VH-VL binders against Riboflavin kinase. Designs and how they scored, part 12

Target 1, 134 residues: Riboflavin kinase, of Devosia riboflavina (a0a087m355)
Amino acid sequence: MGIRLSGCVIHGDKRGRKLGFPTANLSIAPGVELPPDGVYSCIVWLPGQTTHHGATASVGNNPTFDDVKERRVEIYIHDFDGTLYGHELNICLLTRLRDMRRFSGLDDLTGQTERDVAQSRAMLAHHALTGLLP

## First folded at step 18 (VH-VL)

Design kq05 (from kn01 with heavy chain T59Y)
Fold by OpenDDE, look of step 19:
Structure kq05 (fold): chain C 134 residues (1-134), chain A 119 residues (1-119), chain B 112 residues (1-112)
Amino acid sequence: as target 1 above (134 residues)
Amino acid sequence: QVQLVQSGAEVKKPGASVKVSCKASGYTFTDYYMNWMRQAPGQGLEWMGWINPDESGTYYADKFQGRVTFTLDTSISTAYMELSRLRSDDTAVYYCAREGDYEGYFDYWGQGTLVTVSS
Amino acid sequence: DVVMTQSPLSLPVTLGQPASISCRSSQSLLHRYGKTYLHWYLQKPGQSPQLLIYLGSNRASGVPDRFSGSGSGTDFTLKISRVEAEDVGVYYCMQALYWPYTFGQGTKLEIK
């Protein structure tokens, strides 16, 4: 069973966007308990849609950034290139893929993101085949 | 016209702190990373780190970890660099620079702020 | 950290003659998506640095076409086809693929 979260989309890592992985930050309401820090496979419901999309989410402080104390939820929606700023999104975190890590540069970031997305896709496909998707 | 205007020269004693401001204009402040560099007299350029004005995320070079702080006042499109526990080898011209298109190049620079640390 | 090595460090040039500056990185600056994160700056006397070339070979806005950047991997070159008086200053290469960003030592171009 996944962990459901909801939040308004705010701006995220713009470097990620340039690298082809546009992420969106979700403004999570205070008091909402977040799962352990890490990268997750997840599904997301776009505004007005009943069908979900696959996504890769990160929860926690970004170790690459210094002096960031608040835990963040960032999502990369697979195969989606639209903008969702200001919209409320519902997501479901499914499988935790890895711990958060510090990156050494853009190529390191790109490489790990690719791996994360690939693994997320694989997990989502597995869940779909086994009927474990919400 | 993009402009970065920095605060004036500073003279500090060892152990003190200095806070340099960089006011941006001519573009959307929150759309570009702001980077900080310094240049000791007669020396080359040294990268200090960057701040993401959109979410106030910072990256500090290891050399300055624990001693430098980047902050923002988005209401006036101003970035700040504070360096504490100053020592003589911190004497340098400090630059803010806009990172172009998130590609790690600096397309616009402030005029520089001389910080002199001396007893 | 990635070490950037420029050569020469001092470059006296006769007006109208070409100039060439080499920059070598300790690691490849080629991103897996094909971009080369090597940039060139010029700092004229008494001024702030200014962008000359970005991403290896792209001239920044307002930069004359007599400036060109080339290279790949770990070896890069900035060329000036015909040096003019206004080209005097210190040239820096900088890598931006790895954090921290790192600069070369600088090459001081002077007119003979």
Scores: ipSAE 0.598, ipTM 0.872, lowest interface PAE 0.7, mean pLDDT 93
Fold by ESMFold2, look of step 18:
Structure kq05 (fold): chain C 134 residues (1-134), chain A 119 residues (1-119), chain B 112 residues (1-112)
Amino acid sequence: as target 1 above (134 residues)
Amino acid sequence: QVQLVQSGAEVKKPGASVKVSCKASGYTFTDYYMNWMRQAPGQGLEWMGWINPDESGTYYADKFQGRVTFTLDTSISTAYMELSRLRSDDTAVYYCAREGDYEGYFDYWGQGTLVTVSS
Amino acid sequence: DVVMTQSPLSLPVTLGQPASISCRSSQSLLHRYGKTYLHWYLQKPGQSPQLLIYLGSNRASGVPDRFSGSGSGTDFTLKISRVEAEDVGVYYCMQALYWPYTFGQGTKLEIK
């Protein structure tokens, strides 16, 4: 099910960490086609684990950076606050929740992120995802 | 001690470009956004945008979009602002400033660089 | 863009007396997590601006306790309980909740 991707964690949005949504920026292998831009509900497998975590991912340009030229995959792993830098993650993008959009400021960004995460959690709670492997 | 040291004053003709440097010391350069402001003589402050040294992302205020470029050389902890197609109303003191804790306040400022654009 | 309006624009004050500067924003500066993204700077004659107050009411390092910031939402006040000669300069408020960041016009504090 969904769209499988893997990549190495190279950096994250430190502002997101301060807001309670620490993200990981994934380096995706060359030649891999990314799905349409947007925000997705997804699941992720941490290194060495076969159980998954719920997550929320952004695919495309980060709208808070005007001249970011490369499409990016940024992922927030629900209920997880460990360090993943330099580790390989396996993810499965499940449901596209919305288009990417520009924000008017920090409060707008925060509110939309909260709604995205809540929607992602709700979607994941209604899917039969138990036992899926990386 | 945190310090931001800017390049010296410049005199330019209309249509030219200027590149101002801002050398940082006393902190981890990649932990803080660098912001650029300007101040025309006798006037108030105007924000131009930021650059995130860790992710190399930029944000430019709409007024400057297409004319301004922020760049970095992290090996020497230096930020740069280049403004092109200069006109007389670009005459100003240009400041770099460090953004504290991702909260939009500027806790350390460079000394300013006067750029004069005339005839 | 959020418009920041300061009052007064010129503020003559007698040494040792209190001073008060108002700043109004065209939009609320209160973030949903409770922080107020309003900052104050002082630019002394011939100098770069320096941070005085951040996030509405927090004094920056080295700023004397005679400076205080208050307000929430759209209306903000910077107070100096006893003006000293070193306080001369132009005071700016700035909002950082919305992008682009925007400054007030400045309030020039001078000794009467």
Scores: ipSAE 0.630, ipTM 0.836, lowest interface PAE 0.9, mean pLDDT 88

Design kq06 (from kn01 with heavy chain T30D)
Fold by OpenDDE, look of step 19:
Structure kq06 (fold): chain C 134 residues (1-134), chain A 119 residues (1-119), chain B 112 residues (1-112)
Amino acid sequence: as target 1 above (134 residues)
Amino acid sequence: QVQLVQSGAEVKKPGASVKVSCKASGYTFDDYYMNWMRQAPGQGLEWMGWINPDESGTTYADKFQGRVTFTLDTSISTAYMELSRLRSDDTAVYYCAREGDYEGYFDYWGQGTLVTVSS
Amino acid sequence: DVVMTQSPLSLPVTLGQPASISCRSSQSLLHRYGKTYLHWYLQKPGQSPQLLIYLGSNRASGVPDRFSGSGSGTDFTLKISRVEAEDVGVYYCMQALYWPYTFGQGTKLEIK
């Protein structure tokens, strides 16, 4: 179970970086079908690595900001602070956690992001224990 | 040194559009959000929104949604603010300002552009 | 939207005397990670606004140490220990924790 996606890392929301949640935008090839909009728990394979990392991904436009006209995939890789711009990443979206939502400000965004990451971690841990990780 | 130089004063009729430019220099253009504010004569400051030069991503205040457009020409480190369907209460000095360190404060400002809307 | 309320709106001050401007927000401006997203600007006559204090209490580059920002939560204060002639202008507080960013009404500081 999971949706495999691949894309090149492009620049993302730098505000997220300042909040401690640096995200990577994935440039997904045209024609690739994306899952429903929302936040997902996911795993990611870093370049040159066979082991996966846990991540939290968002699919869709950002209802808070008017800068996203097209659906995009953004990922926050857990426990990783490197830069991946220009690299191709393979990801697997696992569990949909919630719908996309509008935020009132930085604290609201931060709070929800923390909850998303925590829930993502929990789901990933559950999948690991049950052998459901791809 | 960081500088933001805006285009000159504009006089427009109601219903028209105005496009103000803001040329940035002295820093890496793509690394900072550019914000736009305006100030009606004798009034305070009003935030209009921002644009992220890195992705050309925009965020507009609800008041201006659908009537304002932020754009960039990264090749010349210039930001643009276009306001359409102008009315008299749009008469104001419009400012571009660089957002410092993504913390919501504006550390450098343009000199302002007076836009006068009158019949 | 978060409402920013400044007081006083007019502030006549004698040269060399201290000045104090209050700014109140309708919601707390304290981010959960400890930063206070309250900024102060000065707009001198005929000029663009300039940053004075950012994130509550940090002086911007080139700002004299006679300026100080303090406060927490919803109540903030800008203080000038000794007002100088060059301090004349309109002072604005601004919150940047919530979208949209919102400014106070402005406080016009004049020399008596």
Scores: ipSAE 0.680, ipTM 0.882, lowest interface PAE 0.6, mean pLDDT 93
Fold by ESMFold2, fold request of step 20:
Structure kq06 (fold): chain C 134 residues (1-134), chain A 119 residues (1-119), chain B 112 residues (1-112)
Amino acid sequence: as target 1 above (134 residues)
Amino acid sequence: QVQLVQSGAEVKKPGASVKVSCKASGYTFDDYYMNWMRQAPGQGLEWMGWINPDESGTTYADKFQGRVTFTLDTSISTAYMELSRLRSDDTAVYYCAREGDYEGYFDYWGQGTLVTVSS
Amino acid sequence: DVVMTQSPLSLPVTLGQPASISCRSSQSLLHRYGKTYLHWYLQKPGQSPQLLIYLGSNRASGVPDRFSGSGSGTDFTLKISRVEAEDVGVYYCMQALYWPYTFGQGTKLEIK
């Protein structure tokens, strides 16, 4: 129903957590083809769980002032306040919400993140996702 | 005690490159962004960008994009700034500074490194 | 880029008297979560800058309480209630809400 990926959480994003959107960076196997760059509505399963959480993910380089060349997957799990470091996550990327873009500063980043999460929640509420398995 | 110790003064010709080091001590190196600023003689301060030691992610002010590179050696808690294709208006004191709480303020600064670019 | 404008640029002051430095930004520095991303530094003669005030009004560690920061939106003030000889130097405001971070042009405080 979407693009399935799995990986281990390498880093927590301390700036994101300070802003109320803690993201996790995922280690994806080197040969895995990532989907087109963008921000996605997605769902995620924690190890051993068969029920999913809603999430918002970004794929690609972060176009804030950070000049990271490596494409990466960062994920924010909605309404989740647990420890993610070292966990293996199974995710399903569903709807591509927008292209990556550069931000003018911290307030711009915060506002766009709020909109992304709101759109992700709205799209997830309209999908028939009950009972999906890892 | 938090300390940032920079490498010594440099004299360079136009067209050369310079690499300034900033050795950090007294705190957990990976928990703080390292920022770089410069100050031309008799002038104000100019932000050049940052590096995130946790992920080695860099951001450069557009003015320096393509000429500046920030790097790290985490084994010795040291940040580096390299500026290439130097010109006379790059003459300045270059500072490293630690960013507090991801809030864009610089609570500890290096002593500064004078880079003089002359023919 | 956000322009930070300080006034005055030169501030001769009598020892023991108050001093006030204005800083204006071309854009509001208020983040939607309520923090103000305006910081103040002092660069004493021959030294690196040192943090005085962060996030509008918080004094950095070791900064005497005769220093205070105030203001909102685009207009900010640094006050020194009673100037001491050790306060001589150049004062800079800096905004950190927008990227790139930008500094004011500096205010040189001298004892007259």
Scores: ipSAE 0.732, ipTM 0.887, lowest interface PAE 0.6, mean pLDDT 89
Fold by ESMFold2, look of step 19:
Structure kq06 (fold): chain C 134 residues (1-134), chain A 119 residues (1-119), chain B 112 residues (1-112)
Amino acid sequence: as target 1 above (134 residues)
Amino acid sequence: QVQLVQSGAEVKKPGASVKVSCKASGYTFDDYYMNWMRQAPGQGLEWMGWINPDESGTTYADKFQGRVTFTLDTSISTAYMELSRLRSDDTAVYYCAREGDYEGYFDYWGQGTLVTVSS
Amino acid sequence: DVVMTQSPLSLPVTLGQPASISCRSSQSLLHRYGKTYLHWYLQKPGQSPQLLIYLGSNRASGVPDRFSGSGSGTDFTLKISRVEAEDVGVYYCMQALYWPYTFGQGTKLEIK
């Protein structure tokens, strides 16, 4: 089920935190094959836990970071308000929701993020994920 | 006390590059975007772009895309702006400014760096 | 790009009198969460710009209460209730809802 990834959390964009969508950036080992760029519904296991949380992830270059040469995985964990900096996360990417795109400004970014999270939550609500382990 | 101190004036020939530094003090450098603006003599302000110290992520105004690079040295709380392939209409005062609370306002500005491009 | 249009571009004012500067945006600057991304700066002669008003109406630290910002959507006003000699300079509005950030042309305030 899905595409499994793991990596160490580094800080995400703090502007998203101000808007209520704090993200965790995942440092992926060099040479690991990433799935196609896009925004995904996913689940994540917090450090030391075998139960999962719903999440929304983006894979690839964020258009607001024009000079970034490496693809990144950014994860917004639904209904979670804590820090995971320096810890390893295990994730499973489930449904690809859309392609990456560039935004015209803060309102455009906010609106798209709201839609992505809503779609991710809806997809996860229809999935039988009970008992799935990292 | 928040302070941004920029490097001194530069005189350059067309086709050269210039690198302006902006040393920050009095706040946590990694918590704020650094923005760059310029102002040609007798003219208004023009936004060039920003860099996010936390991720080193940049965005550049389309006008400067391909000619400007923002970088950081976080160990000395310093931001840099490098503009290449200079031409005479790049003559301007260049400013760094800190962005407050991720809300797009610039609450502290450097003193400005005059870059003169002439044959 | 969002066009910011200031009026007037030149504003001679008698010391002690009120002053008003208009700024119009080609697009609404109201974010869906209710904040207005319009900011004002003053550049005094020979100095760097300094923040006066942020998010439509909030005075920056150290700015006297004779400065006020108001407006909604696309139309904004900066008011100075009593102009003092230290207020001489060029005033800029700036929008920060859209990328790139854009400034108005500036309004040069001078004492008559």
Scores: ipSAE 0.723, ipTM 0.880, lowest interface PAE 0.7, mean pLDDT 89
Fold by OpenDDE, fold request of step 20:
Structure kq06 (fold): chain C 134 residues (1-134), chain A 119 residues (1-119), chain B 112 residues (1-112)
Amino acid sequence: as target 1 above (134 residues)
Amino acid sequence: QVQLVQSGAEVKKPGASVKVSCKASGYTFDDYYMNWMRQAPGQGLEWMGWINPDESGTTYADKFQGRVTFTLDTSISTAYMELSRLRSDDTAVYYCAREGDYEGYFDYWGQGTLVTVSS
Amino acid sequence: DVVMTQSPLSLPVTLGQPASISCRSSQSLLHRYGKTYLHWYLQKPGQSPQLLIYLGSNRASGVPDRFSGSGSGTDFTLKISRVEAEDVGVYYCMQALYWPYTFGQGTKLEIK
């Protein structure tokens, strides 16, 4: 089970990169239905690869950073330091971890991001053990 | 050489809007957050918020939420700050400033734009 | 909001003498990764603010070594080893760990 999405990789928030969590936005085609806003554990297939990587994805508007009213899909690919800008990525959103939230500052953001990634990894491990991964 | 050049002084009536421009040069515009501050006459500095040129994402101080709008024209490396529903206590010098390396410090500042709100 | 408190607010100094400005934050400015998000600015008369010290103790480009920043957690100090005439102006500390960014009241340094 999971929600499959596909999109072209565009630049994410560079502030996250400074914190060790480089993110990318996926340009999702108009009309594609997105799941509820929140943070998700997910898997991603890198270009030309049949194996997937674990990732943490956010769906929705960033309540802390007043983004455009358009809902976005932002992903952090675990244990990956490459550049994928301009590439088409396929992802699968698996488990919703939490709602979107506002942050009081950089340390709060950092701490929550760490927790999100840890939870994402745990969920991915669970899915792997239970055969729920595609 | 990094430069931020702001538009000229403005005189506005209460209730009006003002739009200040900040033209950046000497660096890649999209790679740095642009912040806005203001300083009332004889007072200290007040942070208003930032805009991320890469994502066009904005963050406003609560004090200005709903009344200030940051925008960009990336084609000319220019940031804009529009403040609406002006009142007398909005009289201040407004500054744009580049945030250095996403570390919350402002390494380059515009020369400031005086906005005077008076009847 | 994080409150930044500077002291003194007025600092008359004799040329060639040292100066010290204190800045206290209502919350710790230490990020969990070890960086301290406290910055110092100088606004000379009739000019825009300019960056002096960033991340607690790093001198900005072009800033003389007579300026130094120190401190940790909630207590910070800007020191000028030998005040020069060009150092006249208002000094501001600013925190950037919490949103919104907040400034101290400013310390006006004048020559006696």
Scores: ipSAE 0.853, ipTM 0.934, lowest interface PAE 0.5, mean pLDDT 94
Fold by OpenDDE, look of step 18:
Structure kq06 (fold): chain C 134 residues (1-134), chain A 119 residues (1-119), chain B 112 residues (1-112)
Amino acid sequence: as target 1 above (134 residues)
Amino acid sequence: QVQLVQSGAEVKKPGASVKVSCKASGYTFDDYYMNWMRQAPGQGLEWMGWINPDESGTTYADKFQGRVTFTLDTSISTAYMELSRLRSDDTAVYYCAREGDYEGYFDYWGQGTLVTVSS
Amino acid sequence: DVVMTQSPLSLPVTLGQPASISCRSSQSLLHRYGKTYLHWYLQKPGQSPQLLIYLGSNRASGVPDRFSGSGSGTDFTLKISRVEAEDVGVYYCMQALYWPYTFGQGTKLEIK
């Protein structure tokens, strides 16, 4: 159903963290095929846990930042306030929510992030009800 | 205490490049965005862009896109601003400034670097 | 780009008297979480700019309480309750809600 990825958690966008959306970058191994750029609903398995958490993931270059040559995977784990730096995470990208976009400012970023998270939660709930979660 | 110390004044010819350094101290370098501004003689302040030391992400004002490059040397807590294809109207004092707490305000500034572009 | 308009551009003030500087933004600077991304700087003659007020009304460290920032939405004011000689310089407002960051033209405060 979804696209499975794994990577080591590295530092993410701290500005997003300040706005209440702490994201983590996943260092994906070279050669791993990434899905099309966009924002995805996803699930994540925390280290040592068999139960998954819901998350919102972005794949691609951040259009707000210049000189980003490498595509990146960033995740915001819902209802989680811990730090995972240096840990290996397994994720499963489920539903693509939207294309990547450039933001005009903090409020634009905040608003879209809220919408993304809400949509992600809704999609995850739908998958749960339909038995589509791995 | 937090300090930003910039490199010395530069005199350049049109078409040349200039690279200004900004050495930070007194705080964790990677935890704060570094912004660059300039001020032409007798004029106001102009924002040029920022660099995120955490992931080396850069954002440039459209005016400088393709002509300015922000870089870092985290080993010495130093940020760099390189401006290429210099023109006479690039003559200005260039400032680095730390963005405080990711709130878009600059709580600490370098002393400024005068870049003079003249034939 | 968000246009920041300051008034007046020149502000002669008598020592000990109050001063007021207006800053208007072409778009609201109120973030949905309630923060106002309007900041004030002072650039004293021959010096680098220094932060005075951040997020609309918060005084930066070391800034005397005679300085105050107020306003909301698109209209903001920096007030000096009692101008001192050390207050001479150019004051700038800056918005940081939208990218690019943009500054006002600056207000030059001088002593009469």
Scores: ipSAE 0.772, ipTM 0.904, lowest interface PAE 0.5, mean pLDDT 93

